# Designs tried in a protein design chat: VH-VL binders against q9usg8r228to453. Part 12

Target 1, 226 residues: q9usg8r228to453
Amino acid sequence: IPESAEWMNHLLEKVWPLINPEMFSSVADQIEDVMQASIPSFVENVRVASLDQGSHPVRVVSIRSLPSGEASESFSEKQASEAEHKDEPEQQRKQFYNFELCLAYHAKPVEDATSTSARASNLHLRIVFYPGIKGTVGFPLPIWVEIKGFVARIRFRCELMPEVPFLKNVTFSLMGLPELNVSAVPVAEGGVNIFGLPLISKFVNDAISAAANEYVSPKSMTIDLS
Below, E stands for the ipSAE of ESMFold2; O stands for the ipSAE of OpenDDE; V2 stands for 0.75 times the mean of E and O plus 0.25 times the DockQ between their complexes.

## First folded at step 4 (VH-VL; framework fv_ecleralimab)

Design a1 (at its last look DockQ between E and O 0.04; V2 from the best seeds 0.00; counts 0 for: pae O 10.1 > 2, placed apart)
Fold by OpenDDE, look of step 4:
Structure a1 (fold): chain C 226 residues (1-226), chain A 125 residues (1-125), chain B 107 residues (1-107)
Amino acid sequence: as target 1 above (226 residues)
Amino acid sequence: EVQLVESGGGLVKPGGSLRLSCAASGFTFSNAWMSWVRQAPGKGLEWVGHIKSKTDAGTTDYAAPVKGRFTISRDDSKNTLYLQMNSLKTEDTAVYYCTTEGYDFWSGYDYFDYWGQGTLVTVSS
Amino acid sequence: SYELTQPLSVSVALGQTARITCGGNNIGSKDVHWYQQKPGQAPVLVIYYDSDRPSGIPERFSGSNSGNTATLTISRAQAGDEADYYCQVWDSSSDYVFGGGTKLTVL
């Protein structure tokens, strides 16, 4: 790990468990939307109950500044960009900082797999399936989705401004779909596993991938921090 | 300070070959997209071709008039850009400029922010 | 191929405002860049992305782009502004395209 990433990882270890899980609510919502759009016919509904980062942090594998060209090649919004420049009157030269971040996550082995608290130390997703089969309507099936690992490469463009926090907006794009490994486990110890765990795992994996695809280059997302 | 210094220009006969060099300094050369732009005497500017950075596949593109005859290459260890010109024609007579390319996040590379002083290539019988 | 059209020459009185046009089909949807070239010198970027100025370029230089015409405006023209000016765009079909250039004469 580059020296710069080491510093950042140390910070993440301290800050990660302090992060409010609600910060990931938008991600959870997106996953839910995708799931709902792709639910099997025998499922009435699916809901994301929670997305929690746990206490085990993601790791920065690498970070590097990008020259202008590398950043621009990640996006194909040329026409849109040209339009944006035209609509802004007498623009002072904007300053930008571009960088690429590679993130990796690996779940920490849990000593007691039966302990929900132990499992919660890792990044996890709680989802609830509502079967649409006659007679089973109204019986929710809570599923614990463990994120075993992922790797993602993300490019960022930061628009700088002289006022605090010195960032006007941030645009990011995924450089390809993240590699993802998930495992689904029923929350109820005695519950009838109506859905094969592998099927659910695949479903969740596909949903997350589909959600992520909305941000894969040349697509991007811009967050206004002003 | 960014500096680009072209060399290798001179007189050559039609059908001949010439290799131009551009020595770069004052910036991270290996990250830069580099172009050649030429200007015939008393005429306007004409893009010749470019080479991308290694991180951007290091590929080359050429203007139609020079495609198949000219080759752009780079040696990042020497901070040097090259233009190999083969099968030269009289219409290739021009001052050849080495340039860096600027970019926009959305649009990509689309302009030339730094220019050398150029080197004159004269193709004449 | 995409083409840019510039007037061959423009004249301006000292201290007055010069306007150099660059015409192109739907050029307003493209980013236009401008270069200044003085006699015997290499081109210098003076405007990029229609209206942005590189460091060191005086505020007297400004640019606009709409419809089928981009314009380089030089206010309070000085003798040192006498040069050839080229507009340039990037086009997916034509790669990097330059206008024919405009000779600005300061009277």
Scores: ipSAE 0.011, ipTM 0.541, lowest interface PAE 10.1, mean pLDDT 86
Fold by ESMFold2, look of step 4:
Structure a1 (fold): chain C 226 residues (1-226), chain A 125 residues (1-125), chain B 107 residues (1-107)
Amino acid sequence: as target 1 above (226 residues)
Amino acid sequence: EVQLVESGGGLVKPGGSLRLSCAASGFTFSNAWMSWVRQAPGKGLEWVGHIKSKTDAGTTDYAAPVKGRFTISRDDSKNTLYLQMNSLKTEDTAVYYCTTEGYDFWSGYDYFDYWGQGTLVTVSS
Amino acid sequence: SYELTQPLSVSVALGQTARITCGGNNIGSKDVHWYQQKPGQAPVLVIYYDSDRPSGIPERFSGSNSGNTATLTISRAQAGDEADYYCQVWDSSSDYVFGGGTKLTVL
């Protein structure tokens, strides 16, 4: 692991527990939307009740700079672009900083499966299924979903500007579907269906992967910081 | 047309030094990340190191076998890439290729787009 | 240190499909690039980012990457395809890594 990734990991240890879980509400909503589009007919509804990062942080496996420039195009495309812009004033050209980040998450071992405090230290979702006939009041079935691990490779393109905070916008894209391992964990002593837990784990895993797929290259998202 | 022409290869004794040059044309050299890749006779390809563009701080990275012995530099005014090879060993015997690195943000980078024809370095007693 | 493994040689009949493999631990999570090198010549990029072709490379060259194996596929092999082929990745522990090379012989 490089020294620069170690510095970021030190910062993550301090910052991770302080993040307001409400910052993840849009992610939770998107996962919920995917789940609702995919529920079988014997389930009336599904909700993501909460998404909480816990206190055990994600780890930066690697960070590396990528080639930068006006548009970060291929070498051949950059030569065509240079010819097109040869008459432009130099001060009008945009500047980018590009980098790639590989993140890994591994849940801390939980030896007491009934301990809410021990499970809360890991990244988790609370999901509520409502089995039943559509259009009726379903029985709420709360499921704790622990993120056992994930690996994601993400590219960032930062458009720079000369004034504070020096970042105009950030565009990011996932480099392939993230590896993802989730596990459904029973939270209620009565009504737990042990045979259903692998099916629930797969359903949630597939939903998160489908949500992530909307950001897999060449698809991207831009966040305006100005 | 992109063209890369290596020069400066030759025979040198172990412990000696040699400087390779790569003359570049047909592209904006100062914007390119440039690499050296070597190939021992009858063997495969091995990355030696690279130097980033000036806009990316012009920093260098090296493969472990050459770190501390080899230095990559560039002269953007002459469109020339250099490889200074010190404390040469017999295992450094190879054809040395000058290459450009691809940098398409969305399709990725970390591949070698254009290659020169190479220059032979022989390290023997 | 990250390592890539290629077979030393592959033979293919003229007009048939050749498959050259590149093995690596979890290589399916990496971007794999392929180079062709004819005797006495410099390498030429033929596939990058697992499956993309540079301009000027015939569409009969294709690539795939999954699990622990990446594959370069050359359909309707021609005599001019006879060359050494190298796979390459970037890895955080080893930087740029090449496979040992595969000599393709067209019979």
Scores: ipSAE 0.037, ipTM 0.620, lowest interface PAE 6.7, mean pLDDT 82
ESMFold2 (binder alone), look of step 4: mean pLDDT 94; pTM 0.953

Design a2 (at its last look DockQ between E and O 0.04; V2 from the best seeds 0.00; counts 0 for: pae O 9.9 > 2, placed apart)
Fold by OpenDDE, look of step 4:
Parts: C-alpha cells; structure tokens; sequence
Structure a2 (fold): chain C 226 residues (1-226), chain A 125 residues (1-125), chain B 107 residues (1-107)
C-alpha cells in the first residue's frame, strides 16, 4: 500500500463500522433487480434482505490524480469539459478534479463460522430465495452471502464549487469489472442446502458482476451533491 | 494502421528557418491532438509543442526553449501537421518526431501513443 | 519546472527481471508513462497510466508508481529488450516532461 494512502486507510478503519448499512440500500436494490431478472426456473422469486458492510473495512490500494479539469484561460486537456465551457468567461468556468482509486477487500477469517455475529464482522448479503413453480410460493430460503474479496479500480470526476461542501456533483466509472469472490451458505437451522451452494454462489457472483457492468467504462454514473 | 511520416529536415545555418511536415494516415486526424518531440544526437527526448483539435479550439502550447521561435499548425483537409522553425540555433539540432497524443475520457491528453520515424534537422554554420 | 530522474544505465541477465526507476516529487500522484526506444528507431509506448499496457506489448512489461518513485519492470528479459527507456509525465504547467532515459543492457 502506498504511503500516501496510509492515513486514509487508518481513517477508514475507524469510520467503516460507524457507517449506516442503509447507505448501501441502493446497491442492494440494484443487485436484487438483476437477480430477479435472471432467476432460475425453479425459483419463483429472490429478494435482498440486507447488505451490511460489517466492521472490517475496504482498503485503498492506490490513489492518483488524473490530469485536466482545471479552469484556465485556455481549453483544458479534457475534450468533454472544454466542449461544455468554451464560450463561458474565465470567471464562470467550472473546475473539475479527476482521480483514480483502487480498492481492495479481503474478509477477515472468522473463528466460529456458525456464529452469525462473527460472520457479520465481514461484508455480507442476506438473500431470500422463494423456491417454486410459477404461481406457487414455497417456503422462503434465507441465504447468507459472504464477500470473501474484491478488487476494483474506479475513476472519479468531481465538479467543484466555491460553496460548502465544495462538490457540486461526482461522476464515477469502473475501469473494468471488479474481481469478486463470494460464498453462499444457508441460514436455516440444520443447514439443509436445497440448492447447490456452488450454484447459488455463482448466481450471486454473476448478478453482482452484471450490476457492476452498468458502471464500467465507458458507462458512468453522476451523483449530485449540491 | 496509424502512420506518421515526417519530412522537411535538412541542414540550415544559425538564424535560418525551416518548415517540417508530418503526413498522417490510418486515423481521424481532425480529432487528434498532435505533438512534436525532438531528440538531440545521443540525448534524451524533449517535448517541443502541440496543437489541439479544432473541436478543442485548435490552440497551441510550446516548450520554453522554442516559445516565440517555433509555430505549430495543421491542415485537417490534408491530414498534415506542420512545424515552422524560425531563428534556429545550434541547440535545435535534433531528430524531430511527429506524435499523436493518447486520449482517455477521464484523463484527457497526457501521453504519446504513436510516433513517426522522425526527420533530422541540423543547425550548423 | 518538474523534473524526472532516471538512472543512466541498468544491466540485467538474460531471463532475469529488470527494474528501471523514475524519480520525481510526489510522482505517485501523477500518471507516469513509459517509452522504449531501440537503437535507430522511434520511441514506442510500452506503459501508460502507471501500469496499463497498450495492445501488442508483452505481459512481461509492467509498471508501478508510489511515493516519489515510478518503476518499469521487465520480467524474463530478452535480448530484444535492450533499449533506452524513458518515463514521462504531464505537469500542471502544461508541460510534458521526460526523464533523462535509462539504457538497459541485457547480458
């Protein structure tokens, strides 16, 4: 890990468990939508009950500034920003900050894998499968999905403004699909795996990857922070 | 296939002028940012200057050693890049390379992805 | 002006790993690009944005960048890798800056 990211990782270690899991509700919804769109024929429905980050944080592997985005008397080196502001006076030109972030996550080994509280220390999904034929609803099957690891590279474009919080909007894009490793286990008493756990793990992995694909370059998402 | 072919190099006296050309093919020239990079004999690479695309106002920037003496221009209809060199000095002796600048949506233009074979300019009395 | 520092020369045995460094103030926050130049030829881009490889560049070529040093790594060195290597950055002063170049010799 670069020295420049050490302070950020220390901060994340302290702040990560304090984050409200509800902040990830949108991500959970997107995963659910993809799952529902690609459910196996023997499954009537699937729901994401929760996404929780646990207490073990993601790590910043690397961060770097990207060129362009600064307001100047001439056109910037970014074509998109130049096109937007070429006719504006210098004082009214928008300023941008671009950077790339590489994130990595590795789950912490749990001594007691049967303990839900112990497993909750790691990033996880709770999913509920409703097995059945179309028109029939079977008993719900709760599944615990443990995120064993992921690596992602993300680029950000921040539009700056003079007012607090100094960010008007942020656009981000994934530089390729993240590497992802997940495992699924039944939550039900007795551990009866009606569905092959490997099949469920693959299904979840594919769903998350498909959801992530919507943000892979050249696709992007913009969030208004104003 | 991207091709860049420089021409116009030769021997010139100090204080003289020379105009280099670069013929481009294999890509949409009008959209490309184009640079000149030079290399003195037995020395390293040195950026000379660049010209932006017309979409980006077609403006130019120059390295300090050549500013005010060199002028970069382009003719998109001919897919040709030019370097007008005036008030030449002995230290301007170099192989001059025509280059394209690589583009990324997030990073803009900041590296050189394609290079010509270069043309030699010798400034000597 | 921003400056990049490279060693004048690096030697590597055939089949071994070569590492060429590029030093600069806080270079870890900048995008570093690398060029290979063989004798009598034009430069060729081999690494861009610290670690990305252009099409056609072997996986033996890799790059890293952190702190004040960027590194080009050439694994399983071949005779054909003997060349001059240049690092390059873009600086906010609207200047493209090259390192002094490193001559790699394959023994």
Amino acid sequence: as target 1 above (226 residues)
Amino acid sequence: EVQLVESGGGLVKPGGSLRLSCAASGFTFSNAWMSWVRQAPGKGLEWVGHIKSKTDAGTTDYAAPVKGRFTISRDDSKNTLYLQMNSLKTEDTAVYYCTTEGYDFWSGYDYFDYWGQGTLVTVSS
Amino acid sequence: SYELTQPLSVSVALGQTARITCGGNNIGYKDVHWYQQKPGQAPVLVIYYDSDRPSGIPERFSGSNSGNTATLTISRAQAGDEADYYCQVWDSSSDYVFGGGTKLTVL
Scores: ipSAE 0.006, ipTM 0.526, lowest interface PAE 9.9, mean pLDDT 86
Fold by ESMFold2, look of step 4:
Structure a2 (fold): chain C 226 residues (1-226), chain A 125 residues (1-125), chain B 107 residues (1-107)
Amino acid sequence: as target 1 above (226 residues)
Amino acid sequence: EVQLVESGGGLVKPGGSLRLSCAASGFTFSNAWMSWVRQAPGKGLEWVGHIKSKTDAGTTDYAAPVKGRFTISRDDSKNTLYLQMNSLKTEDTAVYYCTTEGYDFWSGYDYFDYWGQGTLVTVSS
Amino acid sequence: SYELTQPLSVSVALGQTARITCGGNNIGYKDVHWYQQKPGQAPVLVIYYDSDRPSGIPERFSGSNSGNTATLTISRAQAGDEADYYCQVWDSSSDYVFGGGTKLTVL
């Protein structure tokens, strides 16, 4: 692990539990939208009640710098086309710094699989299924979904500016669909058969993967920080 | 049209030194990340090291077998990449290729898109 | 250190399909690039980012990557395809890593 990754991991260990879970509400909403569009025939509705990061942080496995600029083609292809003689000075108003992060997450084992407080230290979602016929209200079935692990590679393009906060835009994209492993457990022990838990875990895994796919390269998201 | 022309190869005794050059044309050299890749006779390709552009701090990275013995540098005013090879070993005998690193921020990792014809370095007593 | 494994040689009859494999732990999470090297020549990029083809490379060259194996596929093999083929990735532990190379013989 590079030295820069170790200091970030130390910082993450301290600040991760302090993050307000409401900051993830847009992610939770997107996962909910995907689930509602993909609802199984035996379920009337589904909700994501919460997404909480817990206290056990992700780890930065690696960080590397990437070539600067607005490379939308290979750097060598752009360089070849620009090698022709030019009579005017280069005009540059934008500065970019580009980075790639590899993140890994692994949930810590909990001694009591039925204890909500013990599982709260791990990254999790609280999901409510409403079994029943569409168009009627079903009985709520609360499900705890633990993210057992994931591995993601993310590229960031940071557009700089000369005034505070010095960071105008951040664009990010996932480099491939992340590896994702989820596990569903009922909140009440008698709520779900063993057979039902694997189906629920698969459904949630597929929904999170589909939501993540909206950010897989060449798709991206830009956040304006100016 | 991108062209890379290596020079400076030859016969050297173990423990000796040699400096390779790569003359570049057909692209903006100062924006490029440049690599050296070698190939021992009858063997496969092996990355030696690279140097980043000046806007990316001009830093270098090296493969473990050559770290501490080889130094990559560049002269952007002459469009020239250099490989200084010290404390040469017989295992360093290879054709040395100068190459550019390809990079598309959204779709691909670094690959080697343009290659020179190579220059042979022979290290033998 | 990250390692890539290729077969030493592959033979294919004229007009048939050749498949050259590149094995690596979790290589499906990496971008795989492929190079062709004809005798006495420098390598030439033929596939990058698993399956993309540079301009000038025939459509009969294709690539795939999943699990622990990436594959270069050459359909309708021609005598001019006889060459050595190398796969390559980047890895945080080893930087740029090449496979050992595969000699393709066209019969």
Scores: ipSAE 0.026, ipTM 0.604, lowest interface PAE 7.0, mean pLDDT 82
ESMFold2 (binder alone), look of step 4: mean pLDDT 94; pTM 0.956

Design a3 (at its last look DockQ between E and O 0.04; V2 from the best seeds 0.00; counts 0 for: pae E 10.7 > 2, grease 18.93 > 18.9, placed apart)
Fold by OpenDDE, look of step 4:
Structure a3 (fold): chain C 226 residues (1-226), chain A 125 residues (1-125), chain B 107 residues (1-107)
Amino acid sequence: as target 1 above (226 residues)
Amino acid sequence: EVQLVESGGGLVKPGGSLRLSCAASGFTFSDAWMSWVRQAPGKGLEWVGHIKSKTDAGTTDYAAPVKGRFTISRDDSKNTLYLQMNSLKTEDTAVYYCTTEGYDFWSGYDYFDYWGQGTLVTVSS
Amino acid sequence: SYELTQPLSVSVALGQTARITCGGNNIGYKYVHWYQQKPGQAPVLVIYYDSDRPSGIPERFSGSNSGNTATLTISRAQAGDEADYYCQVWDSSSDYVFGGGTKLTVL
């Protein structure tokens, strides 16, 4: 790990457990939307009850600066480009800083898999299935989804401004779908198993991947920090 | 104008080896991700593998059917892409196309932008 | 492995609109690219990122992608449009995946 990433990782170790899980609510909602859009016919509904980051942080594997001005000349709704500013006077040109970040996560092995608190130390998703089979309506099936690992490469473009915090907009995009490894387990023992766990795991994995795809290049998201 | 010209195809026996070349021009070759895609006679397209640019570590990935047998390399000073094929099988018979992968700062390397005319490799006893 | 499904063949009358489908699990959340291959020729990119057209590709060619189906639409079909068409995606588990191809016949 580069020295520059080392201090970042130390910082993340300290800050990660302090992050309010509500910050991931939008991600949870998106996953829920995708799940709802792709549920089998025998499922009435699916909800994401929570997405929690736990206390074990993601790690920065690498960070590197990227040159500016390499964006496509073709403007589309899916792409952000600096091409539109090429003809602007130098004094009016927006300044950008581009960099690429590679993130990796590996769940920490838990000594007691039956301990909810132990499992909660890792990234996890709680989902609830509502079966659509007659007679089972109203019998929710809670599922605990463990994120075992992921690797993601993200590119950022920061629009700079002279005023604090010196960042006007930040645009980010995933460079390909992240590699994901998830595992689903029932929360309650003895619950009605409508789905095999492997099927549920696959469903969740596909849904998360699909949700992530909304940010995959050339798609991007811009956050206004001004 | 982008041009890709494959060469090196021919008849080879099973278990034999063959090296294909792709001469590139009309673009900055050193910055491009390059792929090989093959097409068996009367069949569809199949990705073989690719090599990333040096700036992206110059690493290679291969399709499962050719992994361990095929090696992709590049000589940026010569604007040339190579496909070393070892332990050739009958099922490797195909037209092999050299392709560029589309690149943009905000785009992924998801598609094949330009294609050569291909070179035929026939593996037969 | 991720798989793409295309019809084996589609027919269209001259001047009419042809639609070629590409099916895949949640393909609507993937970017789909399309290639045209005329007999004895190399493939040519005709649509990328679901609906974008490369330079030189006629506006008659358009693409859409939603749900489990991507569609290549060829309006005002011409005799020269007769070709094989392939859809393609990138998948984290399967890398680059092509559909089986669709033969378009212009009648």
Scores: ipSAE 0.005, ipTM 0.514, lowest interface PAE 10.5, mean pLDDT 85
Fold by ESMFold2, look of step 4:
Structure a3 (fold): chain C 226 residues (1-226), chain A 125 residues (1-125), chain B 107 residues (1-107)
Amino acid sequence: as target 1 above (226 residues)
Amino acid sequence: EVQLVESGGGLVKPGGSLRLSCAASGFTFSDAWMSWVRQAPGKGLEWVGHIKSKTDAGTTDYAAPVKGRFTISRDDSKNTLYLQMNSLKTEDTAVYYCTTEGYDFWSGYDYFDYWGQGTLVTVSS
Amino acid sequence: SYELTQPLSVSVALGQTARITCGGNNIGYKYVHWYQQKPGQAPVLVIYYDSDRPSGIPERFSGSNSGNTATLTISRAQAGDEADYYCQVWDSSSDYVFGGGTKLTVL
């Protein structure tokens, strides 16, 4: 593992537990929207009750510095690049720093699988299914979904400015769909037969992947920091 | 469609000067970053330097062996790239290629997508 | 300064798979680009960003990059593939760096 990635990992160990889970609300909403659009016929509704990062952080596996310069485009790619980004005038002289991260996550093993407090230290979703026929009121089936692991490759383009903190905006994209491994268990004790859990795990995995696909290159997201 | 045609190569004595030209067509020249890459006889490819687009203030960067001796310029009204070579050494003997630099939003400019056929410069007594 | 190393030559039988290596310290942290050059001709880009092909380059050209080695792979080698092949990276300290080139001979 490169030495530059290790200082980032030390920082993440300190910061990760301090993040307010509400910062992930837009991600949770996207996952919920995908699930609701893909709801199976035996389910009346589905909700994402929470997304919580836990205390076990994501790890930077690698960082790759990319060439940077003023915001110029090659003659052949000019129109495609403008269509994919926020509308910035092409004559503006801007300074950029570009890099790529590979992030990996692996859930900490839980010795007592029935303990929700031990599982809460890992990245997880709480999802409520409402089994039933459409047009009726289904009974809630809460499902705990643990993210066992993922690997994601993300590129960043940072627009620099002369004022503190020297960042005007950050644009990012995923370089392909993340590798993703999830595990689901029902919360209700003595309730649901395990027969449906592999289908639930696949459904959630597919929904997370579909939500992530909205950020896969050439699509991107820009966060304005100015 | 894209064409790059080098000219101005020839024989010159050590310490002499030579000016290379590259006529460009088939693309918007003023938006492009342009490079010179050379290849000594029996040797591999070596980057010489580049000039950035008009929107990047047309600034230049040079490889260490030529810094201070070579000057890259462009005339966007004539779609022409120039390489002024001064204080030439026998080590500068090579075929000089005019190239365009490929751009990717994330990586910037880091590879050479279109190449001219090159012009030979021989520096010999 | 950053350096790339390539073997001087590689031979392949007609219809077989050729592999041309490009070595560099931590080259897997860099994007590798590959050029084909036939005698008396200018180089032609055949692979960029480790594994992407420009339009017009056949699918039998592929690339990979991990650790300290990038590899250009040419499957179903044809007589027309006989050429010199150069790898290239960008490096923050050395700018554009080319390998020494590999002569591919198709037997």
Scores: ipSAE 0.005, ipTM 0.502, lowest interface PAE 10.7, mean pLDDT 81
ESMFold2 (binder alone), look of step 4: mean pLDDT 93; pTM 0.951

